# Ledger of designs, part 7: VHH binders against Protein leg1b (leg1b)

Target 1, 342 residues: Protein leg1b (leg1b), of Danio rerio (Zebrafish) (Brachydanio rerio) (q4qrf7)
Amino acid sequence: AVVTENGLPIQWRKAPSDLSHLPISNTGVQVNPWVYSQRMTMLKMVINATNAYMSSMGPGEQENPLWSLPLQLGWKLKSGRLADPTPDSSSTCGSEASDPVCISPLSFFGCVNYYLSVLPFLAAVETGVVSSGGHQMLIQVPAEVAQDYCSSYSDCSTKHPNTMAKWHLFFQSLRQVSQSKESDFNKKDSILGLMWAAEEESIQTASGACTERQKLYSSPEVSFQQSSVNLGAFISAAHYHASIERSGKFMSHLPSRVLQEADSPPNIADLSTEENHALYMLSWMNSINQLLGGSLVDLWRKAMCSAQAREKGQAFLDDLILDPKFPGSSLWSIICVMSTSC

## First folded at step 1 (VHH)

Design n04 (framework vhh_h_nbbcii10_fgla)
Fold by ESMFold2-Fast, scan of step 1:
Structure n04 (fold): chain B 342 residues (1-342), chain A 128 residues (1-128)
Amino acid sequence: as target 1 above (342 residues)
Amino acid sequence: QVQLVESGGGLVQPGGSLRLSCAASGFTFSSTYDYALGWFRQAPGQGLEAVAAISSSGSTIYYADSVKGRFTISRDNSKNTLYLQMNSLRAEDTAVYYCAADLSPYRWGTLQTDFDYWGQGTLVTVSS
């Protein structure tokens, strides 16, 4: 889980000083064999599943050359245009726009990057609390701003140099405004908090209790060019932090929509027990995060801890993306990579 | 506060068996997906080698090719203890064996330093 046993945020940590007696590998690019094996297996499964959607032949009848791609992605994801791993992209789905099974590799990795960068960023901003001269301020991201950000992020047809510039400037300006006077900390006053409350009502009541704000962000008709991403799912994921940790069933309490979008290939869900599926998703997210430089999963972790504190009626955590100590340049680098890949 | 203490090492004949134990304190073995546990070894004059690792749920297990079929990793959450059952021991299994824990769910250990906590090691010698 994303908190310690005492409910405190998990932080990035260096190896303990008592490890100084252990030898350091003399060969560069060494990895833990367990993590390496698990990472390669998960990436092979993900790429094989996306290739199955891009092919008329279905899943796994042939040797898949894309199984070698994870090794290449480990070195190339941060630079240049993301390679299209499909053997023959002209043979892609070619289906009607409403076909939910038609997923391109770029669209799939767009969804992965969305969950590793957009969601943690928005969650961290929503739960952010900054202090100035003894005053504290709740940071809100307006619903329309969040929606536009998600739409721009998911529009992979556009490689406009400034696709994400507006969002970078907006969040940069929020960091400056965070030095302003105190604001209310009531969850009801937050646009994202209101959407979170609406999503919670829907989850508690399978048939009904859907507010207008939840419909706006959870609508199944909301479609980005090559994928459907749901802001309501982000709020649901943040809400279930405490339940996930308590039950030991990571992602099992998340709405099926979140699980389905995180695990776009259905055959991955069919391969394992719920336990194994959750483990693969955790390790896969960590593997992809390493390819992206490791900063955004830390933000996601802090955002989930803040959500837990909110739900329990505790004071907000200070350690969020709007803290002046966080490196804005790392977020910008990820945004630039996404703009290049899309 | 987190500590890992290995035991069960010693001198054993080729073809023999040993069971290593790793008692953990400062955190609880629970059915969470936020940490991994493993065994590593260092033979004289060699680098550190990962031997076996087990997920927090106990359902995902890794073994080095050199020990596959001979060693079995397991855990007992009620006793907060990790085990390594070593069968059909060979001279090349002679090494200091370390218990390690990766307590970060989003940094699952791509390098040796990603396992945040390490024991002091226990010596296993396989010879006449």
Scores: ipSAE 0.000, ipTM 0.122, lowest interface PAE 18.1, mean pLDDT 42

Design n05 (framework vhh_h_nbbcii10_fgla)
Fold by ESMFold2-Fast, scan of step 1:
Structure n05 (fold): chain B 342 residues (1-342), chain A 128 residues (1-128)
Amino acid sequence: as target 1 above (342 residues)
Amino acid sequence: QVQLVESGGGLVQPGGSLRLSCAASGYTFSSYSTYALGWFRQAPGQGLEAVAAISGSGGYTYYADSVKGRFTISRDNSKNTLYLQMNSLRAEDTAVYYCAAKTGFDWSYLNPDEYDYWGQGTLVTVSS
């Protein structure tokens, strides 16, 4: 049985057999039986692949499972830094490579983060039963999601305790949603809504970067608005465009003391690739977080009480959707911040 | 085997200057193999604290508040060496200084938990 850190089992309510009677939630997410079926298929595929991968690893390899995953999947990482002209072709690809086995680090980590956090959360939100006790909402997850997680969790927990810690964080996030009060993930205004739109478009156009590794093309130059955008391309393009457009806007919202000590944001004209631009932007944001004593997200949560601050907070949160440290946790924290009332 | 070796430590008077070097063997400071290089220190009876970091490209540098404006981090890829120029030294700068290399990508340049390879350390004593 799936158990919490205190040894108690995680209890999930079963979804109703007929989804047609579920009310429209304030999240703005609509139930679509075809999209639901596709999401459940993808979720099961990711859970099975991740569990099989982790089950094949020795205990000493657990400390860097995500770093070795591209190699096990037959993928090669593109250089995401200011590139040497001749990378090691046995384990890496040049930044301009169009070979289907080559994937950018941002696209790869975006895909892993999406499948292990965003896709299960979207499935739970779209198919779960929502009930309200005044201002309190309780979300129930579908039985098949809970069963798949229970199976993967049970198999992994004996062999890969560090991986199970990550699943615990994901389950904690789902329980917090089911216990949260006044949560409203408006599709138009939330990062969840943007990720849902990107995922639906990727499925509709056939096979995104996260679905077929042999046909994977990392294309950070592809605009989100294009109908041919796959999930990996969307994530790369979103980070690149956010880095260009939002660095100036972001600086205008920092405390004056931080502005006096902060380094200048990256100059896009001096950087050679879109992935390098995104990596330098994320590194620059980390320097701002250090100047804020690690409280960057808390600062934005506090600032989101005003309409203008909320708009600027939403723009900044788009830049934080990819956190390679652990799938599920950073995106969940961002979603909670966006849903927090003043 | 990856090895980082620090040198340049010693005794120096308050207000003085010192330059630390970190030489790598079995590991190259190329932009595609090294995300970041950093300096960390541990004073007697204290925990490990960040000092400075430099990106894999060399284009970005990061400093702890306690050393900003006094210390300068730099690298020379042709010599496979990382440097820390320490100016206006204070008694509080007395510590064992470690160099470290980071191969994975994340937002944290000044978090020691995110660094993969470490040197054995060099002692810096600031005393009259």
Scores: ipSAE 0.000, ipTM 0.115, lowest interface PAE 20.5, mean pLDDT 48

Design n06 (framework vhh_h_nbbcii10_fgla)
Fold by ESMFold2-Fast, scan of step 1:
Structure n06 (fold): chain B 342 residues (1-342), chain A 127 residues (1-127)
Amino acid sequence: as target 1 above (342 residues)
Amino acid sequence: QVQLVESGGGLVQPGGSLRLSCAASGFTFSNPYSYALGWFRQAPGQGLEAVAAISRSGGSTYYADSVKGRFTISRDNSKNTLYLQMNSLRAEDTAVYYCAAVYHDLTWYGASEYDYWGQGTLVTVSS
């Protein structure tokens, strides 16, 4: 288990990968390089955490709480129930209940991240069997926990039944890897291929937004590709950390006058493309910096450098590909502080 | 050929300090996304234990509970070298220390998945 200083799991690191590692789908759609890197890191973490959890179980140990894996992936417990670390689906566009096309890719990916964190356990619960020393044994969990897990899974399945069929294949493969205790790059690439197939369906369901993401990260111009990839990776990471659930530690260190004058971080559901998302996030960060008289970097450092600030997600910002010649030079100092440790 | 070579080990008294170095060849630290790096140790008759890890960018570090506040991991990309500063050493820190590298980002609890390993350097803490 990867554990922070306060006893909470360290968030898995999200880092871009070079284009040579990017798979090409059957439809010619390519996964965003930043998303590819983060999913590879997440997949390794999930496999390792699942293997560690399964290895800890023995006869009579089946009653161990399922939240051990969620905690390793940055989830929080609330009164014995799982607390999703991602933003809730109410952040998606207003017509979502009547039109799946309105669901933003990032809102769907948040939903998928939630289910991915619990699905090795859900698979074990649904099958009722775990292989141990060549013998099958039943897995038992608290009824409330099992019900919450099943409820979360069924929510995604109800909203996107066709897409969830592909996610089901991915999760079955993930469980197989966990049970076999195999974990090499070839096998992970195959499993990621299944994940990308599921994402392709999600992209098609959420019409338009993913095409703009590909344009952002697939520019043929060297200067645009270098700067835009770094900008997009930073802004995507910043959005995860600027969400209400994850920005609490940073926001708590802002002066009261700034809190009164500043707008909330942009809601991703209000953005139609990743380019617009990047622009809104940059504008928001710059407005906070201006309200602070240019001292945002100092306050970020204070917020993130204490042991108490290491709850979730700090490590995520540290592992981004950053361009030292980033065009937003005044904003670059903020990015550098967010990506460098204390 | 990728190689990692540890140095800086030796005999030290309890409460003392040592600085371990790991020199890399066959790849460069100047590419921040080439390799994540870590330190592992193995005490006599015991299994391999993760000690510390540092991200590709150098901005994120992880430490075992047994060494938090005493050990500091760092990297110098210009010298292609990984460091472990060990302070307030205890008899329990006696072990062979290994540096390790992984091409793709991994959690430090996935030690068996690290791609490259050094030969190890012995640290003995005794009076």
Scores: ipSAE 0.000, ipTM 0.118, lowest interface PAE 19.7, mean pLDDT 47

Design n07 (framework vhh_h_nbbcii10_fgla)
Fold by ESMFold2-Fast, scan of step 1:
Structure n07 (fold): chain B 342 residues (1-342), chain A 126 residues (1-126)
Amino acid sequence: as target 1 above (342 residues)
Amino acid sequence: QVQLVESGGGLVQPGGSLRLSCAASGFTFSHYSSYWLGWFRQAPGQGLEAVAAISGSGGSTYYADSVKGRFTISRDNSKNTLYLQMNSLRAEDTAVYYCATREIGYYPSLDQFDYWGQGTLVTVSS
């Protein structure tokens, strides 16, 4: 796998338009097959549109960070945690809404991030390895850790209070390593160096090795020298610092608390759930924008121009986290505004 | 304040059908609502069991394995009401059924529902 200095695997810039080769089951993980089938359909639509858009671009046309456009239109968080750059904007939404709503770009990018991160993770649980060019990318986690993550999204009857906490800690650990390392992607004892591991070495694990990887994810002062990592979590961690640096104009409008936490690895015990969610979404905003060629807003507008796409989009968005702290946390609210030009 | 009131419970014979309703007040159902809605039950001498849940716009539903194919959850935003259609009822479906909602729903989690109704009794017996 080829990794840029920003930690983003190059193969994900041209996400596959055919997802039939990605497993979503047959891992021993208990997931709702209907829900994942629906999400696969929406992900195919997004990836197909992304690849069509990217294939039409010439060299040098990819610097177009339109993710800030919703903020320029006056969207803001209901709790006042995100500033509105347009003072006169009260709220925006399509004509099908009975009440005006405030819309947040964080909710929009969170939706795309959710499905892009979940499917590769499920593939990692089943296969343990992704081959890219002449190199091997290790995407492997212990089955029980992966099952805890998957159950937080697919089956409410099997969830436990600590499930999301485990993944917040995993993300925090990877973010700390990503931020504190010397940016040496060829270093064998780094998580990026591990992602270049040979396939045979990556997938052969004993029962004890599985337990050791779980210990590495949760231990302070952890070493990822021999660990396998979730690709989605790694991308998030790698782009966290880059998001803070490159989106300075956006970040300058965030409340002090959220901005302060961006300068330190979050400790789930020290942050509210909403603050952890905001920092997580911010780290993903730039990763998703980069993955989609810097034109996420334009891509979604184009994808949602058809009546069928809008209908499928609404059903897809209803599966997402709804949070009153982020007004317009439904992607449908954001699409209502963006698709009115179609 | 959020209030939930269940109705439609009663005595029904095995193999019969029954429809439960949950009327909500203190908030409104809409596509932009952060309120997730669910049905739970507690059989005599047993713990609380999740039955079904539905997202804000109705695009996503979850069912317990014991009721899949027999029960259907739905909502009517114009009436601010949640429904549970129960078909092919069995003696083991006898329980007090509770309606619940969550104002700030992250991922669907049964332990995260914040507001509960008082319950309605369903008895399946000859």
Scores: ipSAE 0.000, ipTM 0.116, lowest interface PAE 19.8, mean pLDDT 42

Design n08 (framework vhh_h_nbbcii10_fgla)
Fold by ESMFold2-Fast, scan of step 1:
Structure n08 (fold): chain B 342 residues (1-342), chain A 127 residues (1-127)
Amino acid sequence: as target 1 above (342 residues)
Amino acid sequence: QVQLVESGGGLVQPGGSLRLSCAASGFTFSEYTSYALGWFRQAPGQGLEAVAAISTSGGSTYYADSVKGRFTISRDNSKNTLYLQMNSLRAEDTAVYYCAADFRYSLGWSTPGYDYWGQGTLVTVSS
């Protein structure tokens, strides 16, 4: 089960039923204090669950907190209950010589669920999302993040042949921004837009599987199609970034006791200017990325499985949909509303 | 930061051979660090086309039907270098050849969703 930072069972706060009046800014996210608090509470619960899982992993683990996280954030499987392990949870890695550690498909699917719950918040909420030009959406990226993955600040997004490559680089740079200087962000004072909807065709051309995901996750109930934000694209980008990566040095550097040292969410009452808001959101984002990036990659490493397990993970992602009746589903509605209200 | 640098391109007669090299920096060719390494090409006025890919995890190789039996992809982990041996070259093989690395996810070896790309090297097949 997912617990609070004090080890207590979590209790979800009800989100407002009407999110149409959420203020949005292209220089940062401006939200009412209650909605901001709710999002931060959910994100902290995800972080706490990951850190608890990392700290207490062993053969005696009876419940994987990662299984409950998507449900608590309003996610469900079209075909069944998200909390249940897959029928093939007993499946093993293909080759032990190539995949020396494969704990179980359960751990792999737990990592996928975790990514689906977390990455959209970091990408769309913390960095700012602006809808523009009808059916297109821009993600605004700090200048130092743009500098990290390309030497050009104005044309980096057009350099890459498809949306998946762009989103992988975005999530990679976002994780590395915890080591970036805030002065670099100020120095450039620029926005590097990553165009989601403009390259939906490239995702579909690259993979026919992406088309089915777009149909599932662009539910009319959430209005994702109108926002040009495709939840399937978020899911695909999260899967793309979260695929198995192993480094012995990386494992030794994973934070084991960072929760108490993590930055607190910005106090919205203290954010008086767009510049201050952007800087505080960037600092908080860096703290969260440090905690999540290390923990998620380690979980993928521990759940390391063959290409077949990755294919099963992809099928799981294709089956994942929002539950509009769950309180947590309103957080996805916030992303959608923010996308369409700009 | 990952950097890929191609070399070995040039002018060759039909039926000739060339070996392209791709030197990688910023990462090591190791298990689970890169899912696939590949070669793509772009002929003048055409789109990007997948040529070949090699898996880091399984040592598996993949080829476009147009180059099967003529091209061979290989890697040297000690030199951190990817190679493309091109034999029996044809006029239609004329293109800028790009080295690419797919780090954490692949939509398929022939899908241009690779994370990093080299600057490209020109191969001209002409008599």
Scores: ipSAE 0.000, ipTM 0.112, lowest interface PAE 19.7, mean pLDDT 43

Design o01 (framework vhh_ozoralizumab_d1)
Fold by ESMFold2-Fast, scan of step 1:
Structure o01 (fold): chain B 342 residues (1-342), chain A 123 residues (1-123)
Amino acid sequence: as target 1 above (342 residues)
Amino acid sequence: EVQLVESGGGLVQPGGSLRLSCAASGFTFSSYAMYWVRQAPGKGLEWVSEISGSGGSTKYPDSVKGRFTISRDNAKNTLYLQMNSLRPEDTAVYYCAKDRSWLFGDYDAFDYRGQGTLVTVSS
């Protein structure tokens, strides 16, 4: 069944003054599972990353406004650290080390991209929940592949561009599989076979562990079943990654879109792929606007106060937004331009 | 099929100790927060403890804080509750519960509970 964004918690939308006491509840409301889980994980990730950076900062670095962003929104400290508003953990990535070795703002937004991308993937791997789309499909992902993806982002590093490109292609492959007939999963040259062709590790599937170090799409040992995973979560992750490729002109109009297109959420199942990409990007930016206490539009207005600033800012954003390997760096660049002090 | 099987309950005198166990199967144990809840005779369900998927975070209500300790062994898919300094008011059926997923359409507080294990504290 299709779940819309209608009914998102009011406290989150209003950027509350004290997020350490905000209850997380979705009882009785219909929300897009990917968007909801994305927002909750991003909140926890921001708190964890901020606490890690605060503990690793040298003199003067604590004056960087982005690392104090939750405090600027009225979030409160407990024993010198930001409080986690909920003890909930529904993901292996959410239960991994809370204090990464990341020390730069760019690595911080690498962590944002990590949780935004990983949560739908892990939910599909571990929950076995079947999503909307008019049919069920099986997408079996080896546990070691899921762990590798988590590890790539938990480093909060841009040092491995080939790894980021690999995961972008992985999600694009899953999007293509989700649009094909079930019979394609059993073909020797199936799209899913490409995932195993790139791996050197043992494969663990829903039917048990595979002893082979590498599985190719031609391997008779690979088996597939009727869907037990969240197809919509995989599609959402794939659309998020693909939307970055097309974001150059879209991002230049984002403040207007945030104000005008937030009303009347569409039925996700009825949207074209391109419209889904635009919607996911808009939802992601709306989440960022809430993290900034609703000030994204004001910050953008300040950054665009002069012709010189607009020309240089636009060229900078276009260059970075078109890099599909580093969407978090694009967000960092946007915030820097908007702050007028970057 | 998700299954939770509790064990370790019994009769104990006030001031005594018991250790409860919960064997989990049918889901990725380490990915879910787990709970202990209890139901005293003629009363409603009461939350007793919770633990994150990794085991790094635990929470307790004031009624059991300092007396009960929740822990887990993800390699064995097993949840534990160490109960010390037991009181007559701790008499209840204790249930192991799995956290719900936001991806499910069902909005029950707990996805699954086991059959329970009876703890009686009496002289």
Scores: ipSAE 0.000, ipTM 0.104, lowest interface PAE 21.1, mean pLDDT 45

